VHH binders against Gluconolactonase (gnl). Designs and how they scored, part 31

Target 1, 316 residues: Gluconolactonase (gnl), of Zymomonas mobilis subsp. mobilis (q01578)
Amino acid sequence: NGSTIGKITKFSPRLDAILDVSTPIEVIASDIQWSEGPVWVKNGNFLLFSDPPANIMRKWTPDAGVSIFLKPSGHAEPIPAGQFREPGSNGMKVGPDGKIWVADSGTRAIMKVDPVTRQRSVVVDNYKGKRFNSPNDLFFSKSGAVYFTDPPYGLTNLDESDIKEMNYNGVFRLSPDGRLDLIEAGLSRPNGLALSPDETKLYVSNSDRASPNIWVYSLDSNGLPTSRTLLRNFRKEYFDQGLAGLPDGMNIDKQGNLFASAPGGIYIFAPDGECLGLISGNPGQPLSNCCFGEKGQTLFISASHNVVRVRTKTFG
Below, E stands for the ipSAE of ESMFold2; O stands for the ipSAE of OpenDDE; V2 stands for 0.75 times the mean of E and O plus 0.25 times the DockQ between their complexes.

## First folded at step 12 (VHH; framework vhh_8emy_2)

Design z5 (from v2 with A61E; at its last look DockQ between E and O 0.84; V2 from the best seeds 0.81)
Fold by OpenDDE, look of step 12:
Structure z5 (fold): chain B 316 residues (1-316), chain A 125 residues (1-125)
Amino acid sequence: as target 1 above (316 residues)
Amino acid sequence: QVQLQESGGGLVQPGSSLRLSCAASGFTFSSYWMHWVRQAPGKGPEWVSIISYSGSSTNYETSVKGRFSISRDNPSKTLYLQMNSLRPEDSAVYYCARESGYDRYESGSYTFDYRGQGTQVTVSS
């Protein structure tokens, strides 16, 4: 690889403190059916990312390139016919325990994977006796709580799936003590989420063409939402401009700048909500998710069939 | 001009094998993900298989997994579909298609900007 794609577009001078517009968007991996959920594993210095439809989790290092980390990454083989649209893992984060926590769409659970032994275990797989739809993304708080989304994307026919047990697509919070709270049940397609550094805000994307939104939830001292405001609606970009993608995965740097997937690429929002810039890839190929890695100044982006790397000035 | 031309179809008995070919021209073949899709009479198009730029990644519709194998030869700009253990329900016109996009969300379907004229596959005893 080593080739470059896309471009960085500046919307505000404030972007210069975060990212140089001339920075190359470097392709580090290709031949991925659909790339998702990149996560940097500091203890080992490697990147993991998911391929949900292929049911594969891949590993990348600068020296060795791409290799298979888990196959299957999600649902065990054989996959039941007609039940799963995407059987693989999706979003991932390194937990406080050093394990890889996985929004496992195929297994319909939050899973843990030991980064060394690659042994898997279930963290949680139901709410009040009903199985999750297809967990998509997760994000840790400082206390060790984990927020995660549960849209129907892993299921054949989505909300009309025969195996769907919940009549909603939830956003959840799992406390360190094991308490599981449903914190949002009104979003049609909850997808990516991120916490502000001060943990007073939770960002959640809704990847629905009818409501392509990124929401900002105000959190109380217990980490529970008290209200929400709309950060941005992307109907213009999606319908009028015909840009590829929907609000999807997201991440945040140390200063609270949000890096959020939406139609057209990864949008960068300042903490005050101003959109500072856009990282775009190949036309027609959405940028679905991102994470910071290496020494904190590298943004890895899942870019449809590729994974790319962008050097940043800011730290993740 | 972009051209895709399928061949290799025919009438075969259940359990038999066929190998379809698709000759591509008019574009940088190795720069595109390629697909096979099929359409049976009275039914809509059905996605069958996908293959990555280099051919290192492949996937299949559930009903053909373990029986069909997609491959490509980039130097000759040819796409292949090896079909084993054919069933009557595999009967359809098979098309080679060049990927132009993908709806990851609601439809979960690929879009194609070019496809061939198709080759008829009939599986019957």
Scores: ipSAE 0.869, ipTM 0.929, lowest interface PAE 0.5, mean pLDDT 96
Fold by ESMFold2, look of step 12:
Structure z5 (fold): chain B 316 residues (1-316), chain A 125 residues (1-125)
Amino acid sequence: as target 1 above (316 residues)
Amino acid sequence: QVQLQESGGGLVQPGSSLRLSCAASGFTFSSYWMHWVRQAPGKGPEWVSIISYSGSSTNYETSVKGRFSISRDNPSKTLYLQMNSLRPEDSAVYYCARESGYDRYESGSYTFDYRGQGTQVTVSS
């Protein structure tokens, strides 16, 4: 399709080094129940993205368009009645092993998928004998550690789910040697996350309308948080302006500019915290997550029933 | 003056089939995701099924999956729900509804800006 959505708003002239405000927000996929967790698979030149309520992982290429990559993408069919709102996969990344690592909300695990055979296997599904809630997003360090979030969005009734085993919604770090650390237990709705390029900072979204925040954690040399500061609170955008969405997925370019979903769209923050611009969907259309792809100058964005792309000057 | 008109309900025995229709007018039908929602006496509304604007993506609530089939015919502006193997717990007023949004972070429910007056389905002996 050749249609476009939304608009790009410039808040700082520093945005001009990152993208052109006149660049179209091009629709590349439609008929998606809810798009999430895009990842570019360089080896093969295609996009994968999740459709968590549909329990489908979808593939896109420019010549073939959208196809089904995995169905089910998460929980095996049939889905147990009354237990899951979103039984599918969510956030995804290509791991150091070349496989697709998946925050699998319905399976309640970090899973990995062989991109050739499409075989799925469990990486980790519990912490100290208790099952995860419904992992949502993940991000790799250069050493191969993976940070991931465990909000209750896959579970019916959220924090009050009959099957929830933890009394918190955690942020975890899995080291390359298999050690699993709970690094933050105090966020109500941890969601998207990203590391700064020098890995001294971890960004984490909180998708709670009462505390719709993006946090910045300082990390020690072991990749563990030592302190936390607030990057931005979005209560005014959500309540006063009625903008669609809550802080959700995020990604980072090679210069350390953060591309973060929040009420209104994808916000672009410089490494010093200055808000440079905003990529918005149509009115009422949330933009939930994003990834860089192609040769690093395409930002793919999950946009509710659509997937869209924006050409950038920066490299992801 | 968006209008949605459901039909095809009735009184049937358990195990029977019914086909519900929803005639749409006053808007570009093919540009909207459409839903079926039902409400039994004394109960809150229950989401049943969703279909994408082209018809290529569908989904169902767990208890009806495998028994119900949603479809649409965009040229005739008509939404359908084929209901097979009906059970007494399927008894409800069935509404077709036009999607206006999805409240993922709170209720986990779709929002609707229009729905019809409904058609009664009663499954009894």
Scores: ipSAE 0.738, ipTM 0.889, lowest interface PAE 1.3, mean pLDDT 95
ESMFold2 (binder alone), look of step 12: mean pLDDT 86; pTM 0.859

Design z6 (from v2 with T62D; at its last look DockQ between E and O 0.77; V2 from the best seeds 0.78)
Fold by ESMFold2, look of step 12:
Structure z6 (fold): chain B 316 residues (1-316), chain A 125 residues (1-125)
Amino acid sequence: as target 1 above (316 residues)
Amino acid sequence: QVQLQESGGGLVQPGSSLRLSCAASGFTFSSYWMHWVRQAPGKGPEWVSIISYSGSSTNYADSVKGRFSISRDNPSKTLYLQMNSLRPEDSAVYYCARESGYDRYESGSYTFDYRGQGTQVTVSS
């Protein structure tokens, strides 16, 4: 609130079309237990973001600052003792119906929230009769399909949780007609995801320090993966450089530039895969996720106990 | 240089209240999230409570919610824990701790770079 953090590093002159390295990384919210899953709600001109360990969905506006939008944001209280480490909501997007769609880690579902009444309802909570682990992030196609990730981060003991019903951590696609496909079961920690603007590519992050990767899946005309390639491995950044974070949330601008959380901050990749720049927090401060908002030229970033914003030249 | 000193513990009966304090020095107190952690004999450390920079956000372990209240006074560089309706299972050495990180992707535990020597709370059974 009135202060700045971090720095922006240029790796390529191509960054100059995206943002100015001298642009401040402005703190707009403080006192957040752990910020995640920001989404801009254009109708009403405000930011929502999740605080998963606090079980709160928070709202920010320039005039009023931070307020509580939903409490609980995820699992109903009281929380069953010893079962949840993050009982709240996480990733969020405005859906084709104008509602807030939520990767709800604590409810173990994809949920909808009416932004006016704040009523919550279940979209999907299981695959073939088994409950999801703790959905983390989601991304819509233009047709209204939603891709989402299901790592165990909401559950105490993660993969060894006594309430985990699946023996994998999936990436799913829910079509507009209600068909649910498991599109990837082999990632240890699927987390953030985004579609290229032409929807020929799906980016998925894996938050495992043993395999800290961002993958690129080629998609067929039905939006299903046909092959994958490695965009980047971050073992060197994590182990050798000791940079904070692991591959996490991501978003994409209208030109197809990927803004992806990984050790060190938010990396900016051109559509051809060239790394153009890096938005970093303070030393030891991970940047977990991001979204575009306002008139599409503000990048909002969840930065541990803070939410920050960066003005861009590009449009999300 | 960084110092944290807990006080206010003692021997009390079940149902009693105690107020713990933690005097901080050698750092900019208002720039850090602070925690209370406790350790009973023969057990590992148990996280108790967290408070934000300004004091406006707090959270608690399920075992103490509704009974304990964390607060801070930034001008005096002091952290507090008000403990009401004390139970024998609350008996432990209580430490205040300065947050250094959150191991979200692995253990799900907070990390601390400094903590005090602790203050003993004993609730008689």
Scores: ipSAE 0.687, ipTM 0.868, lowest interface PAE 1.5, mean pLDDT 95
Fold by OpenDDE, look of step 12:
Structure z6 (fold): chain B 316 residues (1-316), chain A 125 residues (1-125)
Amino acid sequence: as target 1 above (316 residues)
Amino acid sequence: QVQLQESGGGLVQPGSSLRLSCAASGFTFSSYWMHWVRQAPGKGPEWVSIISYSGSSTNYADSVKGRFSISRDNPSKTLYLQMNSLRPEDSAVYYCARESGYDRYESGSYTFDYRGQGTQVTVSS
């Protein structure tokens, strides 16, 4: 594509160490109904990203551009009418096993996909016998544990869905030994999450207009939350300023700077909580998620109908 | 000024086909995702179909999937809706709409800054 969109706004001089405000936001993919869950696959040197409503997972390479990786990406065909408003895959990460782990909203499970054969398998699809709502995002710890969110966004009528089995929207932790823990059941719309490099903090977004928050959970040595604090409420940006989006996907660099989607774009937070800057896209088109790729200094952003990349100074 | 003008509606029997057109002017047509929406008497607006900038990506409401086909011709700035296997419940005023935003979260609905005057589609035996 080669075109550029949006702008970078500096809120603190500290941003200069992370990102140059003059850096172009380059469009690398278009014609996406809704882009989500970008993930860079080192082995193969390509980007994957989801289109949940279209039920497609796409692949991008610098040389070949965009192609279809999985179709369907989530729910198998035929899709039951009236049950799913987003049948496709959502957030994705490369696991310690080298597989693509997928928050599969449509299948209502955490899945993994072999990046070469594209074979799919179920990792986990229920908690205590109740099916997940629509897993949204996931994040690995160093030990191989995986945190993931389970909001109702894949389901028609959300919490009032006829097929919803849980009376909450959970945040979970799956241990390498297979133990599944419910670590948060009080958020209305848990969405994106990320671990700090030292794994003492878990960031979780809540994409509810009534409580558009990003929370920071303190983790104990077992990786379980002991308390939480509010990083930021985005009510002003959403209601007063009318900016597009809600707290959504997020990622983190090696220094612990958080790159978090919220109304207006991707906000960059230092480890101490200071908001350093904002990457914005097209008006009315929220930036939903992001990941680092290539040699670690490229931030890929799912930007509604587009996927963009931004060269950074920091490393993911 | 932005203009959208629908045409092609009419009275047809169940099982019949219609092709709607929307003539766009006053803006860079290829720079916008376009939609069809419809509204039946006494009912609220219903989203029908979406098409991407180039036309390479399309999607449909469950109620019309497999029967309707959206397309566009960017050089002529025209949006189309091929409607096959029409049913009485498809009766409505059909509008061409230009996308201005999307709420992915609670509503799951698109917003539009412009739409046409609509064209009436009536399916009746």
Scores: ipSAE 0.870, ipTM 0.929, lowest interface PAE 0.5, mean pLDDT 96
ESMFold2 (binder alone), look of step 12: mean pLDDT 84; pTM 0.840

Design z7 (from v2 with S109Y; at its last look DockQ between E and O 0.83; V2 from the best seeds 0.00; counts 0 for: grease 24.6 > 24.2)
Fold by ESMFold2, look of step 12:
Structure z7 (fold): chain B 316 residues (1-316), chain A 125 residues (1-125)
Amino acid sequence: as target 1 above (316 residues)
Amino acid sequence: QVQLQESGGGLVQPGSSLRLSCAASGFTFSSYWMHWVRQAPGKGPEWVSIISYSGSSTNYATSVKGRFSISRDNPSKTLYLQMNSLRPEDSAVYYCARESGYDRYESGYYTFDYRGQGTQVTVSS
């Protein structure tokens, strides 16, 4: 609280409706082993975020700063030697039931956490009898369906993990009635995802330096993909410019502007695909994920060893 | 200009304690997350412990958790590793290292831009 990082770069005058480039990128948390998966809990006015390698879910409020919300946040201690790189929770969202839904990399499941009692329970941990790899991020539709990604990042040796049961890294949709669909099996490293406000599009990032892409899937009326297009490839940013990060987490505002992590920081795309601006950390500091909070005009960003916030003119 | 100098290693019996020190110079020590890494003969390097730049957050490899304690003294620019209940499998050269990154997407290992020459710890009956 008090220090700032990075900068905001304008690529289009359309950014002026979203962000003032002079707005500070304010540090609100420090000394985090690695911040990920922020979520704003409106009922109680606090931020939760994950620290996956530390196996801790952390809480922040303006008056109390950072505290431990859950330890362990994922896999029970002690961690089996040689099996997990990141045993903690990762992506999080408040579900339609008011609970915190968690892409729990270490437990290898989508979990729920009661925000009052802090009790954890399993929502789903397998597809057709095979355990998930290590779920990473999730996003709710208005109907209460949840889309989530299942890359191997929680597992030692990734795709070659001794405990990996699936031959793919899936994107899944869990219907409100409990039906689980594998909707994409061909991405090497599916990571962040978001729905457009009208839910005609699903954005999915691929965190692979060989294919560092953000994809846009067109969705049918059942919320299933019918086609996809490339929003952006980031090979040049990663290899030629040496910018920190790979396509990672994302979120969306009420106007449909996408806030997406990629090499260099959080990129802002208009619904038509035009890149409007970039929120960058300090040199070498990746920004991995983000969420809107407070009254919807604060963008919270996981920034390596920090959590930062940016005031916006838009609503998430 | 950046230098890291480890000391405090030695030959000890199982169950003994040792305290390693690392003297840092040539950079703003309090602005960096610091690590201990060890390497036994014929093996690859093994990450041991991490400490935040303020010292308020620490973590350990599963193999040493509960036995080792990392600390730092920013005014004296010194990093420490207290090693208790030493076992033969703890025998290695121990290095202090300055963090340059965390390769989450590929290797899953921390990256380091500087480390010292190391100090030998040997635990044998």
Scores: ipSAE 0.701, ipTM 0.875, lowest interface PAE 1.5, mean pLDDT 94
Fold by OpenDDE, look of step 12:
Structure z7 (fold): chain B 316 residues (1-316), chain A 125 residues (1-125)
Amino acid sequence: as target 1 above (316 residues)
Amino acid sequence: QVQLQESGGGLVQPGSSLRLSCAASGFTFSSYWMHWVRQAPGKGPEWVSIISYSGSSTNYATSVKGRFSISRDNPSKTLYLQMNSLRPEDSAVYYCARESGYDRYESGYYTFDYRGQGTQVTVSS
């Protein structure tokens, strides 16, 4: 703690408006088996993040450091043998209701957690009577709709899991009125997602070595996809360069700059698609996800065994 | 040079306990996550347990959870595995291994750049 790792690499002069390359990447937490789904809770001024394999949700504050927030964070104990390879919670966001909405891989549901009482409740756990695989990440629209991904990562043997009920790995949209739409069923490993500030674009990552892509979906006035384009394929970084990670979690600032995990670290993309820079961590340790917090100019990054923060010029 | 040396194995009856040790040298021990893995005859390697830098975080395979306990002493650069309530199916060569990576996505496997020669554990009545 207090130590620094990695580096920031500039690909474009435009990066300077977002963050300084000399900014330290500060370690704020360690001893995490696998860090995921960081979320800043504004009302309490603390960070939450998941440890899916450990089935723990942790809390961090500048003054108190790291503590356990929920244990178990996902699947209730005892965990059935041979069914789950990651029983814990994953991605998280603060909803319009002030609750922590959780992509709970272990429970196989979107959950809500009261940030004060820590009471849990189910938001949705199935589509047309079939249980979700292992919800991974979620993102709110201004209207209160929530997009989320449902890859098989929480399940032993993934797509070959004995308890998997869906023959696809979906991306869903849950509207405020409770309507649940399947908006994508063709991705092999949908993972992170984010909405552009004007909500005309949905970014979705695919964490498949055979198709390591970040896609951009055009959204209509109802928030439903009409088409998609490829933002970037990371096959070169993964196979040729041997960089750690796959397209994973992501977030976006107020200007629409995308901060997306991929092989090598967190890539920063301008709204027009230009890759502006890269935040990298320790070799061999992927940066899986990120969120803005504190006063909006702190980027928290789940960095494998660690959680780090980077001061930014831009606001989340 | 990196060295890992396991010890503490032996022949024991079912229900018995053993404590394995792994002596590490040649690297900054506290800077690495450490693992125990085991391999039984005719079977592939099986991951057993993991421990974090400080030892504050641990986890176990379902097959050994509640029976095995991993720990470490960073000053002496020693890794431990306390094995209680041993079963015949626990019979294997046990290796301590230094983590070099983790495939979180498709395989779910840890990679190791170094491991010891192993210590034989045989559980038989």
Scores: ipSAE 0.861, ipTM 0.924, lowest interface PAE 0.5, mean pLDDT 96
ESMFold2 (binder alone), look of step 12: mean pLDDT 86; pTM 0.863

Design z8 (from v2 with S100Y; at its last look DockQ between E and O 0.76; V2 from the best seeds 0.00; counts 0 for: grease 24.7 > 24.2)
Fold by ESMFold2, look of step 12:
Structure z8 (fold): chain B 316 residues (1-316), chain A 125 residues (1-125)
Amino acid sequence: as target 1 above (316 residues)
Amino acid sequence: QVQLQESGGGLVQPGSSLRLSCAASGFTFSSYWMHWVRQAPGKGPEWVSIISYSGSSTNYATSVKGRFSISRDNPSKTLYLQMNSLRPEDSAVYYCAREYGYDRYESGSYTFDYRGQGTQVTVSS
């Protein structure tokens, strides 16, 4: 596209090591029904992102722009009437096997996609015999374990869905050997998540306006939570300031700075919890998720009908 | 002043087709995502269809997918809904609407800052 949106706000001089506030927020894709779950595929140098309500996974390169990578990206057509709000894929990551691992809201599973053949296969679709709600996002540990969230956003009527089998919206850990752990069942709307580089912390977003929080879990040596603290509550930003969005997707750079979606845009937190800055869209435009790509100094951001990018000084 | 004026409704038999039009004025039509919404007697508003500002992306409620087709003609500032294979449950007042936002985290519904007066579609039997 070539146009720009929004602005970058500095809250701390520590932001200067991460990005320049004058850096443009460049629009690279438009005409997207709802952009989500960007992932950079280094082997091939392209961006994938989801369009969950459209049931499309889209590909972007600088040369070709946007194209369809998978359609359907999630639930097979035809979609059962009255059961799904978002039948498509959502969060995505490149797994240790080089495949694209997908929080597939419509298929209600963690799926993987071969980036060459584009074939899809199920990684896991249930916990103790009950189907997942609609997985939303995921994040790998260095050992190849995957943490993922299971809110009801893909399901019509959310928690009251006719097809929901669990009485909770879980955060899960799938170990490399296939053991599946429910590590948090008490969040109303678990959404984005990320691990600190030393993997002593797990960040989890809760997208509920009644409890619009980013939580930090301390992890033991088995990657399981031992305690939880509040990084930030966004009730004032949402209700008093009317800023668009709720806590959503997130990612982390090599220094442990957290890039987290919340009302107002992508917030940047240092490892000590200090909020350093904010990347905002246009007024009323939420920024839902982000990933680092190219040589690690490009932050790609899903921005409702758009995908945008910001150049960084830090490496993701 | 933003204005949206729907037309093309009527009383038809099941299986018939109708083409609704929406004439837009008072804003840059080609800069907005547009929607059709309908409201049947005794029911709340039901989202029907969305079209991107360029017309290149469209989507539909599952109840109408495969039967309805949304389109737009930006030079004439007109939004259309082609409705085929009409059923009695399609009976409603149909409104075109200009998108304001998307309440993804709560209602899962689009919000609109303008809509027209509507056009009545009645499918007998």
Scores: ipSAE 0.691, ipTM 0.869, lowest interface PAE 1.5, mean pLDDT 94
Fold by OpenDDE, look of step 12:
Structure z8 (fold): chain B 316 residues (1-316), chain A 125 residues (1-125)
Amino acid sequence: as target 1 above (316 residues)
Amino acid sequence: QVQLQESGGGLVQPGSSLRLSCAASGFTFSSYWMHWVRQAPGKGPEWVSIISYSGSSTNYATSVKGRFSISRDNPSKTLYLQMNSLRPEDSAVYYCAREYGYDRYESGSYTFDYRGQGTQVTVSS
């Protein structure tokens, strides 16, 4: 829309290699109830993003602006009363097959969507016979494995949902051969995740005010966690400073810099863990997720009611 | 100063319709998402409906979906709630509220920095 919001705050001189603090945060879409899961579709040169509560997936191009891509994006109509807090799709990635892989909170499954025909199909919808809660985000490895989170956010009453079948909120890994592994069952609200470029690290956020953390999992040669360390706790930002949001979606550039949503905006972490800077939006409006797109030097951010873009020096 | 003033409430029979209005002043109306919330006696506040900056996006609580319609006129700075097929359980004080933020995680609720004095809606046979 040409307008700008927020600001970029530098915490380290190292940020200058990633982006300029004077770079405008440009609004490209508005009138979204809650923006989530932006993904750039290289083949076609367009952005997709979700609106989970509205049950809509939208498309954006520089020339045409915003349009509806899928409606409903998640749960089919009619939506059963009292079961779903958010019936729509959430996180999305382009898979190795060129399809849009969707963490479909409403359908309670990982779905694929053909970017041309918009045909939908189920990839996986259960673990050991129990339906997923509400898949939230996903991330591909080079081998074609996909990690994804399954918090209860799509369900009315969350963990107390009458339709919840799992007594945990899991993080999963689906291998190319179809094997599904539960790799973490101890997080209260697993949300966003990202792999380091060398795939030795898995970053996972926990969107719980009681434990607002981003964790770093060490991965073995099979892509399975061996240990985890705390990257950062955001209790100070959330409670003491009253900043909007919780640890949420995230992405990573080619150098391994993590772009992670947390209270206050998108925090940028170097591979060594140093926090380099913060992209903030409107007060009271969290920045939930982000992805790189266009020629790789554009960071798209789902910013609550808006979607914005920031030109970067680094490549996604 | 920010002002929100609701009107249009009243006593009606079940199945009837009402149209609520909210007159806004003291701020750039089109720069805010707006909401209707209601509170019945002895109950906590209940979120009813939301509308985007331009009015192009709307949503509703399950309890009112298909019966209520939210709209806005930005030039006149007025928010509306068309209530059709009213039920006794719709009886409440209805408030127009300006959105400040929201928690899409644990609470799933919106926060408001301003709301009106409310207008009473009573549905009774």
Scores: ipSAE 0.866, ipTM 0.927, lowest interface PAE 0.5, mean pLDDT 96
ESMFold2 (binder alone), look of step 12: mean pLDDT 82; pTM 0.823

